# Designs tried in a protein design chat: VH-VL binders against Probable nicotinate-nucleotide adenylyltransferase (nadD). Part 32

Target 1, 199 residues: Probable nicotinate-nucleotide adenylyltransferase (nadD), of Chloroherpeton thalassium (b3qyz5)
Amino acid sequence: MKKIALFGGSFDPPHYGHFALCTLTRELFSPEKIILSISKNPLKGSANAPEAHQLAMAKLMAEELGKTGPVFEVSDWELRRAGFSYTIETLRHFHAIEPNAELLLCIGEDNYQIFEKWKAYQEILQLAHLVVFARSGTQGEQQSSRIIPPERYTWVQLDLPLSSSDLRREIAEGQDWQAKMPSSIAAHIAAHRLYQNEK
Short names: E, the ipSAE of ESMFold2; O, the ipSAE of OpenDDE; V2, 0.75 times the mean of E and O plus 0.25 times the DockQ between their complexes.

## First folded at step 15 (VH-VL; framework fv_fasinumab)

Design Y6 (from X5 with heavy chain E31Y; at its last look DockQ between E and O 0.75; V2 from the best seeds 0.77)
Fold by ESMFold2, look of step 15:
Structure Y6 (fold): chain C 199 residues (1-199), chain A 120 residues (1-120), chain B 107 residues (1-107)
Amino acid sequence: as target 1 above (199 residues)
Amino acid sequence: QVQLVQSGAEVKKPGASVKVSCKVSGYTLTYLSIHWVRQAPGKGLEWMGGFEPEWGETIYAQKFQGRVTMTEDTSTDTAYMELTSLRSEDTAVYYCATGSGSWPYYFDYWGQGTLVTVSS
Amino acid sequence: DIQMTQSPSSLSASAGDRVTITCRASQGIDRYLGWYQQKPGKAPKRLIYDASSLQSGVPSRFSGSGSGTEFTLTISSLQPEDLASYYCLQYDRYPFTFGQGTKVEIK
């Protein structure tokens, strides 16, 4: 059965942690398509890149990832919607486009721990298989395992805890940040002076 | 057992502000989604805003946008609602409310309410 | 915003009567509707969620039905302790909105 993996995020900025997650998902599940779904940013502060730049950087990420095969795509569907998007709405959208595909929803451990609070989380589990990325040495799987049936998720340990929020801080403070992402993305950040106007 | 205990009644002049507290016990505030609901005397319930855990943001009803701020202090397990530029029509009982269960968790637990009177 | 129109605004009924309260949404909200009871001087209490699911600990004489835009709360045999105001709440999308309430009195 056709598999489509979904990564939601603002990619603000993208980094090699995102690359590692996408590559590992490709290896583990062999999906026909991996969609980078750009999330609406509910906080419109100067500490974050404008949505147009988030979309541009996500496209650079997909281009770099796709050099060895055309499985990576970017979706701006959430950005084009009025208001904030719930994950269940995004899943309904992709399910309607690909009703015979198995959807893999890729999320971090922190979201897994509060997954029961997400709108229509039971329908999410009917529409998608959860792929949960956690840092090595955590034991958080047991804390939420009773609400999510074991056949509805796969737990993946990955010891690359890079963070967009830490990167935004490092760029603003003038720390060495460029090595944590592909040069095309670093050049975009520098050319547009993203993340640097903090006093 | 989750319990929400709110600060005491307030009397305010038009144009002033009020900050109502909501102390959580029996659960950590970090794992709750606190919402605020008000009720004018003899009137119905009105949702003011609340924290959306999926988005990690607080959402405010449009009529209060720019006048209301909802904050949380996890070190004291206390949520706050501050309403500024008070008007006489803001006279109401203000409730904090939440739920500890899965979605839809709205609203298993309520504070006792805080009467805010805006007069004169 | 989704307006929730609740009917009636008040009613008076005898113990043992069947009582119905209707809530109409201005747009479809699927099943994402709750019913709340508020006794005099008390905070509200949830009775029903997802239009028809009974909250644990709530008497089985309470039931909910409907989907989309029209919803009903039914009390099959009114009891003296059911004297309260009743509210519907939609939580399909922000801003969340309550109906204006129904005051139920016992004759």
Scores: ipSAE 0.712, ipTM 0.861, lowest interface PAE 1.0, mean pLDDT 88
Fold by OpenDDE, look of step 15:
Structure Y6 (fold): chain C 199 residues (1-199), chain A 120 residues (1-120), chain B 107 residues (1-107)
Amino acid sequence: as target 1 above (199 residues)
Amino acid sequence: QVQLVQSGAEVKKPGASVKVSCKVSGYTLTYLSIHWVRQAPGKGLEWMGGFEPEWGETIYAQKFQGRVTMTEDTSTDTAYMELTSLRSEDTAVYYCATGSGSWPYYFDYWGQGTLVTVSS
Amino acid sequence: DIQMTQSPSSLSASAGDRVTITCRASQGIDRYLGWYQQKPGKAPKRLIYDASSLQSGVPSRFSGSGSGTEFTLTISSLQPEDLASYYCLQYDRYPFTFGQGTKVEIK
């Protein structure tokens, strides 16, 4: 069956941690494509990049990933919607356009731990197989949610020290950050002076 | 089962601030999503704001943005709602509400309500 | 924002009567609607969630139906203890919004 992997988030900014997640997903599941679904950030006025730049950087991310193998796409569907989107809405959307594809929803352990609190989590489990990326240093699967059947998720142990929030801080403070992402993305950030503190 | 116990009635003057507390028992606050709903005398229910776990953010009704702050003290299992620049129209019973377990958990449990009277 | 139009605003019925309350959403909210009962001087109590799911401990005479934009709460046989105000709540999206309420009186 055709598989499509979905990564939701702001990717603000994208970094090599995201690359690791995507490339590992490709190796493990051999999806036809991986879709980066760019979500709206509920935190207005934060040190986040404008949505247009988030989308641009995501596209650069997809392009860089494409150099390593097929196939990466960026979706702005969530950005075009009014208000914030729930994951179930995103899944319904992609299911509608790819009804014969098995959807792989890629999430972090933190979200996995509170999955039962997600809107329509049962329907999510029907529409998608969960790929859970867990960090080292946590009890991980031992504290797994009781509501997720074992056959509905795949646990992937992957320690990713990079975070977009840390990168935003580093950029604002003028620390070394450029090597933590592709040069194309770093260049974009520099060219548009993203993540700078307002004086 | 979850129990929510709110602070006592408040009488405030216009322009003042009020902070209502909501003590959680029977379950740890860390895993609950607290929302606040108010009801003016003889009127209907009005959602003020609450925590959305899927987004990891507190969402406020636009009507109260800039004037309301919802906080939590996990060490005491207490949620707080602070409303500033009080007006006579803010006179209402304020409820904290939450749900236990899985979505949709809105709202299995309610506090007993806190009457806030704003009068000159 | 989603507006919830609840009707009627009030009704009076006799014990044993079938009572129906309606909520209309200004836009589609799938099945993400709850019904709450509020007795005088008390906090609200959830009766129905997800449009038609009965809350544990709630009498079976209460039922909910509908999807999309039209929803109904039905009391199959009104009891004296059902004297209360009833509210619908959409939780499809923020901000959450209540109907204006229906006051149910017993003749």
Scores: ipSAE 0.832, ipTM 0.907, lowest interface PAE 0.6, mean pLDDT 93
ESMFold2 (binder alone), look of step 15: mean pLDDT 89; pTM 0.927

## First folded at step 16 (VH-VL; framework fv_fasinumab)

Design Z1 (from W3 with heavy chain E52Q; at its last look DockQ between E and O 0.63; V2 from the best seeds 0.00; counts 0 for: pae E 2.2 > 2)
Fold by ESMFold2, look of step 16:
Structure Z1 (fold): chain C 199 residues (1-199), chain A 120 residues (1-120), chain B 107 residues (1-107)
Amino acid sequence: as target 1 above (199 residues)
Amino acid sequence: QVQLVQSGAEVKKPGASVKVSCKVSGYTLTELSIHWVRQAPGKGLEWMGGFQPEWGETIYAQKFQGRVTMTEDTSTDTAYMELTSLRSEDTAVYYCATGSGSWPYYFDYWGQGTLVTVSS
Amino acid sequence: DIQMTQSPSSLSASAGDRVTITCRASQGIDRYLGWYQQKPGKAPKRLIYDASSLQSGVPSRFSGSGSGTEFTLTISSLQPEDLASYYCLQYDSYPFTFGQGTKVEIK
């Protein structure tokens, strides 16, 4: 009865919102493994960290999370592929190497709202159970959807006002960003001058 | 019935910009995935861009990157395509197109097209 | 980007002829290819989706085949009203890409 949870994202940068989601998933589902899968977007600009730094920061995130239970892993499989990352391809990959595991795909509410626009979304639902992290006050609006069968997802309320895109802007503008992430990640950003405005 | 109604033909000078509108009726704009396609006189169809949902960004064909912007106004259910720094090679019919709003995207519904003529 | 190479660029055939148009993708696109017909002055119309599925209301003389990288549109018995340009479109991956088109003329 093996469960493997999958968090996809750029982690650019990681923040306490990501930590909260991962910790709650561990407590609610007790998965054997939680995989942080780093997504690739070939349209990234200078406002994004290079992929090597995204990988390094995701590893720091996994190390910090792993202090209370070594179930966290980082996957660079999506980074090694050409073009945009498509979740269906990532799920096929993990299904092929762990065919007896129940895959839990962890997504935010905004992704859930447009999930039917995702490539091969019906196959995603066959390969994985969705874990949807929703902001407070939206639970009932999404659970009644007829697009995704209710047995294919679990709705989890968690109000997290953090985003990587806001953080990238805050770092570039010199706002107080360091308190929104563990010190190891903040130190990495500072040491490598990531997200600085190059004029 | 889903209908896509585009703004009227335009004549522009080189260096100007154009903003073509696409009004959706029968569905709300957010239920659809609006893409833009153009066709120069006597030439084939060219996909210009559309929203990529997993990344939350509009993807533009490489040849238009930096000159095109696609936006939406959900209060009026209207999509827009703006092309800047126009040149004579941009003379074309511009279409908005969409499908059922879910993957896979079958371009089932097309606007009537908007002729943009760029001449000195 | 996935390049779609469509052949031929144009053809001229007699009514009743069997016509084939091919599209080659620069990488595998599974079944996610559509065929479109465009008559002069009109927006394109979908004929075939998912490589081989016939759109409702399209005459049965139209058929599609193929998967992966090679695809064919066939008109089993060309009719005068089939005078049009035909395009393949891949929708497997962004950016979506059209073939260059095939202009079909009736002799």
Scores: ipSAE 0.501, ipTM 0.767, lowest interface PAE 2.2, mean pLDDT 87
Fold by OpenDDE, look of step 16:
Structure Z1 (fold): chain C 199 residues (1-199), chain A 120 residues (1-120), chain B 107 residues (1-107)
Amino acid sequence: as target 1 above (199 residues)
Amino acid sequence: QVQLVQSGAEVKKPGASVKVSCKVSGYTLTELSIHWVRQAPGKGLEWMGGFQPEWGETIYAQKFQGRVTMTEDTSTDTAYMELTSLRSEDTAVYYCATGSGSWPYYFDYWGQGTLVTVSS
Amino acid sequence: DIQMTQSPSSLSASAGDRVTITCRASQGIDRYLGWYQQKPGKAPKRLIYDASSLQSGVPSRFSGSGSGTEFTLTISSLQPEDLASYYCLQYDSYPFTFGQGTKVEIK
């Protein structure tokens, strides 16, 4: 069956950790495509990049990842919708356009731990297989949820020290950060002076 | 079982600010999503805002954007709602509300309410 | 925003009567609707969630039905202690919105 992997949230900014997640997802599941669904960002100010720049950087990320061979798409569907989007809505959207595809919803451990708090989480489990990327130090299946059947998720242990929040801070403070992402993205950040402290 | 205990009644002048507290017990604040609902005298219920776990963000009603701030102190398991630039129309009973367990959980637990009176 | 139109605004009925309250949503909200009871001077209490699920501890005389845009709260046999205002709440999307309420009086 055709598989489509979905990454939601904010890649603000994208970094090699995200590349690793996508690459690993490709290796583990061989999806036809990986879709980066860019969500709306309610946060304003210099701490976060404007949505237009987030989208631009995501596209640059897709281009860089594409050089390795995988199909990587950026979706602005959530950005074009009014208000914020629930994951179930995003899944319903992609299910509707790809009804015969198995959807892989890629999430972090933090979200896995509170998955029962997600809107229509049961329907989500019906529509998608969860790919859970665990942080370092976790015990994998020992962190299993009572509400998520074992057959509905795959636990992936991955130790990635990079975080967008740290990068934003590093950029603001003028620390070394450029090597943590593709040069194209770094250039974009520099050119548009993203993540700078307000004066 | 969740219990929500709110701070006492407040009397404020127009233009002032009020900060209502909501202390949680039974569960930790980190396990709950606190929302705030108000009710003007003799009127219906009005949702003001609340935390959305899926997004990790506090969502405010447009009506109160820029004037309301909802915060939490996890060390004391207390949620706060601060409303600034008070006006007479803000006179109401303010409730904190939450739910426990799986989604949906809106709202199976309520505070006792805090009367805020805004008068010159 | 999703508007919730609740009807009637008030009703008076006798003990034992069947009472029906309706809420209409301005757009489809699936089953993401709750019903709340508020007695005078008290905080609201959830009666129904997900349109038809009875809250634990709530008498079976209360029931909810509907999906999409039309929802109904029914009290099969009104009791004196049911004197209260009732509100529907949609939690399908933000902002959450309540119906304007129904005041139920007992004759």
Scores: ipSAE 0.829, ipTM 0.924, lowest interface PAE 0.6, mean pLDDT 93
ESMFold2 (binder alone), look of step 16: mean pLDDT 89; pTM 0.919

Design Z2 (from W3 with heavy chain L29F I34M; at its last look DockQ between E and O 0.76; V2 from the best seeds 0.73)
Fold by OpenDDE, look of step 16:
Structure Z2 (fold): chain C 199 residues (1-199), chain A 120 residues (1-120), chain B 107 residues (1-107)
Amino acid sequence: as target 1 above (199 residues)
Amino acid sequence: QVQLVQSGAEVKKPGASVKVSCKVSGYTFTELSMHWVRQAPGKGLEWMGGFEPEWGETIYAQKFQGRVTMTEDTSTDTAYMELTSLRSEDTAVYYCATGSGSWPYYFDYWGQGTLVTVSS
Amino acid sequence: DIQMTQSPSSLSASAGDRVTITCRASQGIDRYLGWYQQKPGKAPKRLIYDASSLQSGVPSRFSGSGSGTEFTLTISSLQPEDLASYYCLQYDSYPFTFGQGTKVEIK
């Protein structure tokens, strides 16, 4: 059965940590494609990039990842919907267009820990296999969920120090940040003066 | 047993602000998602806003957008709802509501309500 | 926004009667509907969640049914203590919206 991996989020901005997650997912699961589903951003402040730029940067991310192998796609389906989207809705959407594909939902440990709080989390578990990316210092066995059967998730241990929030701060403060992402994305950020503090 | 205890009744002038508190006991505060619902006298229930764990964001009803702020103090296990630019139409009983356990948890626990009266 | 149309706005029935309250959603909300009871001067209390799941501690005379756009709360045998207003709530999407409410009086 073919596999499709889904990454949700804003990727605001994308960085090599995201690249590591995606490439590792490719290596571990050999999905037919990895879809970067760009979510709507409820924050309208200067700290975050406009959705159009988030989408543009995600496409640049996919392009850069594509240089390393197939296949990375960006989906703006959530952006085109009214209001915010729940993960279950995103999964239902992709299940409908790819009913014979096994969906891999890639999430962070923080979301794993509160997974039972997600809308229709049980249906999510039926529609998708969870790929949980955890930070160093934690053990999957010790972080086991009461509601997620072991066969429904894969625990992937990583140590990724990069964060978009830190990058936004660094950019705003004029710190060294360019080397933490592809030059194409850095150029985009610079050209459009993203993540600058309002004066 | 989860208990929500709200602050006392408030009387405010139009244009003023009110901040209602909701103290939680009997459960881990940080594991709860707090919402607020109001009810004008003799009227129905109206959802104002609340925290959505899946998104990690507080969502406000558009009707109150820019005028309401929901916050939490984890050190005191207390949730707050502040409503500014009060109008007579804001006269209502305000409830904090939440739930424990798995989704859906809307809403198996309610505060006793706080009457806010806005009058000249 | 999803509109919840609740009916009737009020009803009067005798103890032992079967009572039915209906909520209609302006669009499909799957089973993401709750029913709440509010007694005079009190905070609401959840009776039903996910359209048909009975809240713990709630008498079995209360039941919920429906999916999609049509939902029903049923009290199989009305008791004097059931005097209250009842509200449906959709939590399919934000903003959450309540029905207008149904006031149940006991003859």
Scores: ipSAE 0.834, ipTM 0.930, lowest interface PAE 0.6, mean pLDDT 93
Fold by ESMFold2, look of step 16:
Structure Z2 (fold): chain C 199 residues (1-199), chain A 120 residues (1-120), chain B 107 residues (1-107)
Amino acid sequence: as target 1 above (199 residues)
Amino acid sequence: QVQLVQSGAEVKKPGASVKVSCKVSGYTFTELSMHWVRQAPGKGLEWMGGFEPEWGETIYAQKFQGRVTMTEDTSTDTAYMELTSLRSEDTAVYYCATGSGSWPYYFDYWGQGTLVTVSS
Amino acid sequence: DIQMTQSPSSLSASAGDRVTITCRASQGIDRYLGWYQQKPGKAPKRLIYDASSLQSGVPSRFSGSGSGTEFTLTISSLQPEDLASYYCLQYDSYPFTFGQGTKVEIK
């Protein structure tokens, strides 16, 4: 059966942690396609890049990843929607496009811990198999109530201490940040002076 | 098991602010999604805002945007709702509400309510 | 914002009567509707979630039905302790909105 992996986020900015997760997904599951689904977010201040730049950087990320295999693509479907998108809505969208594909929904361990609070989480489990990215020191985490059947998720261990929030701060404070991402993305950030008002 | 205990009634003048507390016991506080609902005397329920766990953000009803702030103190397992620039129409019982279970958890646990009276 | 319109706004009924309360949404909300009971001087209590699922511990005389834009709460045999105001809540999208309420009185 055809496998399509969905990797959501704001990528604000992208960094080598994102690259590692995407590469590991490709190697472990051999999906025919990995979709980087860019999430709409509200601007709570000037700490975040405008959505157009988030999309541009995600496309640069997909281009860099694609140099070793053209299975990566970017979806702006969530950004084009009028309001915030729930994951169930994104899954219904891709299920309608590819009804015969196995969807792999890639989420972090923090989101897995609260997964049962997500809108329509049981339908999410019907539409997709969860791929949960966990740190090496947090293996085996599962809700004590056993709400999620073991056949509906896979643990993937990866511990890389990079975060977009730390990077936004480091860029604003003039710290050495360029080595934490591919040079094409660093050049985009510098050329457009993104994240320069973090304090 | 889950219990929400709110701070006591308050009387305020127009233009003042009020901060209502909601102390949680019987569940892990950081796993709750707290919302706030008010009810003017003799009137219906009005949703004010709450935390959306899937988005990791607090959403405020537009009517209160700019006047309401919802915060948490995890060291005391207490949620707070602060409403500023009070006017007589803000006289109401204010409830905190949440659930401990899976979606849809809205709203099987409620605080006892806090009466806020705004009068000159 | 999704407007929720309840009817009737109030009713009086005798013990044993079948009572129905309706709630209409201004746009489709799938099944993402709850019903709440509020007794005088008390906080609300959830009766029904997802339009028709009965909350544990709620008597089976309460039932809910509907999807999309039209929803009904039914009390099959009204009891004295059912004297309360009843509210629907949509949680399909923010902002969450309540119906204006239905006050049920026993005569």
Scores: ipSAE 0.619, ipTM 0.804, lowest interface PAE 1.4, mean pLDDT 88
ESMFold2 (binder alone), look of step 16: mean pLDDT 90; pTM 0.924

Design Z3 (from W3 with heavy chain S100P; at its last look DockQ between E and O 0.75; V2 from the best seeds 0.68)
Fold by ESMFold2, look of step 16:
Structure Z3 (fold): chain C 199 residues (1-199), chain A 120 residues (1-120), chain B 107 residues (1-107)
Amino acid sequence: as target 1 above (199 residues)
Amino acid sequence: QVQLVQSGAEVKKPGASVKVSCKVSGYTLTELSIHWVRQAPGKGLEWMGGFEPEWGETIYAQKFQGRVTMTEDTSTDTAYMELTSLRSEDTAVYYCATGPGSWPYYFDYWGQGTLVTVSS
Amino acid sequence: DIQMTQSPSSLSASAGDRVTITCRASQGIDRYLGWYQQKPGKAPKRLIYDASSLQSGVPSRFSGSGSGTEFTLTISSLQPEDLASYYCLQYDSYPFTFGQGTKVEIK
């Protein structure tokens, strides 16, 4: 059965942590597609890049990832909607496009721990298998969810201490940030003065 | 066993600010999604805003944007709603509400309400 | 914003009467509607979630029905303790919106 993996995020900016997660997903699950779904955040802060630049950087990310396996695509479906989108809405959208595909929903451990609070989470589990990325440096043992059946998720340990929030601060402060992402993305940030500090 | 205990009634003049507290017990604040609802005398319920756990963001009703701030102090398990530039139409009972369960947890636990009166 | 229109705005009924309250959404909200009871001077209490699911501890004389844009709360046999205002709430999308309320009085 066809497998399609979904990564939601702002990619603001993308970094090698995102690359590692995407590459590991490709190697572990061999999906026919990996979709980078750009999240819309109508409450975005002043430190965030405009949506057009988030989309452009996600496309650069997909191009770089695609050099080692052309399964990466970018979706702007959430950006074209008013307001925030719930994950259940995104899953319904991709299920309608690919009704015969198994959807793999890729999420972080923090989201896994509160997954039962997500809108229509039981329908999410009917539409998708969860792939949960956990960092070994945050907890000695996995915390299990009593609400999510164990057959509905796969636990993947990966500890890469990179965050877009730290990176935005480092760019604004003029610290060494370019080594934490592919050069094409770093060049885009520099050329458009994204996340700029007044210094 | 979730209990939400709010601060006491307040009387304010137009142009002042008010900060209502909502202390959580039975759960830690980080396990909950606190929302705020108000009710003017003789009127219906009006949602003001709250924390959306899926997005990790506080969402404010547009009517209050720029005048309301909702914050949380996890060291004391207390949520706060601050409303600035008060007007007479802000006279209302203000409630905090939440639920610790799975979706749809809105709103099976409520604070007792805090009356805020705005008069000259 | 999704407008929630409640009908009627008020009603008077005798104990034992069947009472119905209707809520219409300005656009489809699937099943994501709750019903709340507010007794005078008290905080609201949830009766119904997901349009028709009864909150634990709520008497079975309360029931909810509907999906999409039309929803009904029914009290099959009104009791004196049911004197209250009743509100629907949509939680399909932000901003969450309440109906304007229905005041139920005992005559």
Scores: ipSAE 0.626, ipTM 0.809, lowest interface PAE 1.5, mean pLDDT 88
Fold by OpenDDE, look of step 16:
Structure Z3 (fold): chain C 199 residues (1-199), chain A 120 residues (1-120), chain B 107 residues (1-107)
Amino acid sequence: as target 1 above (199 residues)
Amino acid sequence: QVQLVQSGAEVKKPGASVKVSCKVSGYTLTELSIHWVRQAPGKGLEWMGGFEPEWGETIYAQKFQGRVTMTEDTSTDTAYMELTSLRSEDTAVYYCATGPGSWPYYFDYWGQGTLVTVSS
Amino acid sequence: DIQMTQSPSSLSASAGDRVTITCRASQGIDRYLGWYQQKPGKAPKRLIYDASSLQSGVPSRFSGSGSGTEFTLTISSLQPEDLASYYCLQYDSYPFTFGQGTKVEIK
C-alpha cells in the first residue's frame, strides 16, 4: 500500500535534526512522499519567524532533502485555512486526497505522551499510523500508552541534540549556528535578519 | 475528583489590574487544561482563553488579546488569570474551568467563580 | 469565529412539560457541543457533552441531539429544580463560543 508520511508543526528554523527525522522516515517506511505541513504560528515577535519565512525555509528544506532522494513536499494547506488547524483536520484533508494511502503521522515523544489530549485522537489513530520519535534514554516499552494500541505506532529511537528554540537563541546571540542547517537556509536567515533580538 | 478553588472577590478601579487564582486539587495542574470564562451580571457566558495541549499554547479570545495573561504555577497547582487596564465592562464573575484531562469533554469542572467589580 | 445562535432566549413552562432548546452553529462543528445548566448564583454545570452524551449524575430527563450545525437540548419532563439558565458551548475550534443562553422558568 502506498504510504504518505506527514510532519506537522513548525520548522522554525529547519535544522539537520529535522533532516535526520525525514531521511530516517524515508529509510524506515519507504513512503511515496513525505509532506511537511506548515502550521500557523500564534506566536508573534522576533523569537519566531513570520509564516512567510517559515514556509520559505520549509521549501528550502524540502529542496535540500530532495537532493538525497524522493520525495519531499511542503504543504501550506494549514496556512491557507482560517484559524488554527488540528492534526485531525490535516489528516482528514490528506485522507480525502489520498484515500488509498496509508498515512504516517510523525510526532515527537512529547506529543505521544499527551496524545489523549489531542482533538479526536481516536479518529487520528484510525486514519494514521503514528511514528513516534523518542529521545535517547527513553525506552519504548517504558513509554507505552494505554490508549494507543501497539500496532498503531512505531517507536523510533533517535538522539538529536538540535532544537529550533536553541537555534533561535543562538542566532539572536550571534553564536555559531550556521553549520546546524543547510547553507541555503542559513543564508535566508541572514539575508532577512530572522530571529534577531528586538532593540 | 477535580476541584477548582478560586480566589476571593476583587474590587478594582478603572485602569487597574486584577489577578485571579484557581487552585487545582484531585489532579495535578500539568494533567489539566485550564480555561477561563467570565459572566457579566445578568449576561451570558464568555470564553476568555485557555491552554490547548495539542498546540502547547495558551489561546486567548481576540477581545482580550494584549490585556489578559494566563499563567500556571505547577509547584502549587495554581492557575492565574490577569486582566489589565480594567474597565467597567470587565465587571463580571470569572470562572476557571477544565475537563478530565482527555479530549474533548470541556468543561467538566468549574471553580466557584470570582467576582471582579470595576468601579470608580 | 463560530457563532452559536441559541433559542429561545427564555421560556416559561409547567412542571411535567417537555422543553426544547436549540443551538445553531454558523458552521459545522461535528459533535463538539456541550450543554450547561446554570442555577442562580452558581457556576455552570455540564449536562451534555459530545452533543448527545449525558453527563454522569445528570437525570435521564435531559437529552441532547444533533450534529453539524443543529443541536437540541430536551427536558422530557420539566421539574421545579430545573429552573436555570442553559447554555450551549462549541469546542470544535477556537475561540470557543457559547450560545447566548436560555432562561427557563417554572410556572
Scores: ipSAE 0.686, ipTM 0.850, lowest interface PAE 0.7, mean pLDDT 92
ESMFold2 (binder alone), look of step 16: mean pLDDT 89; pTM 0.925

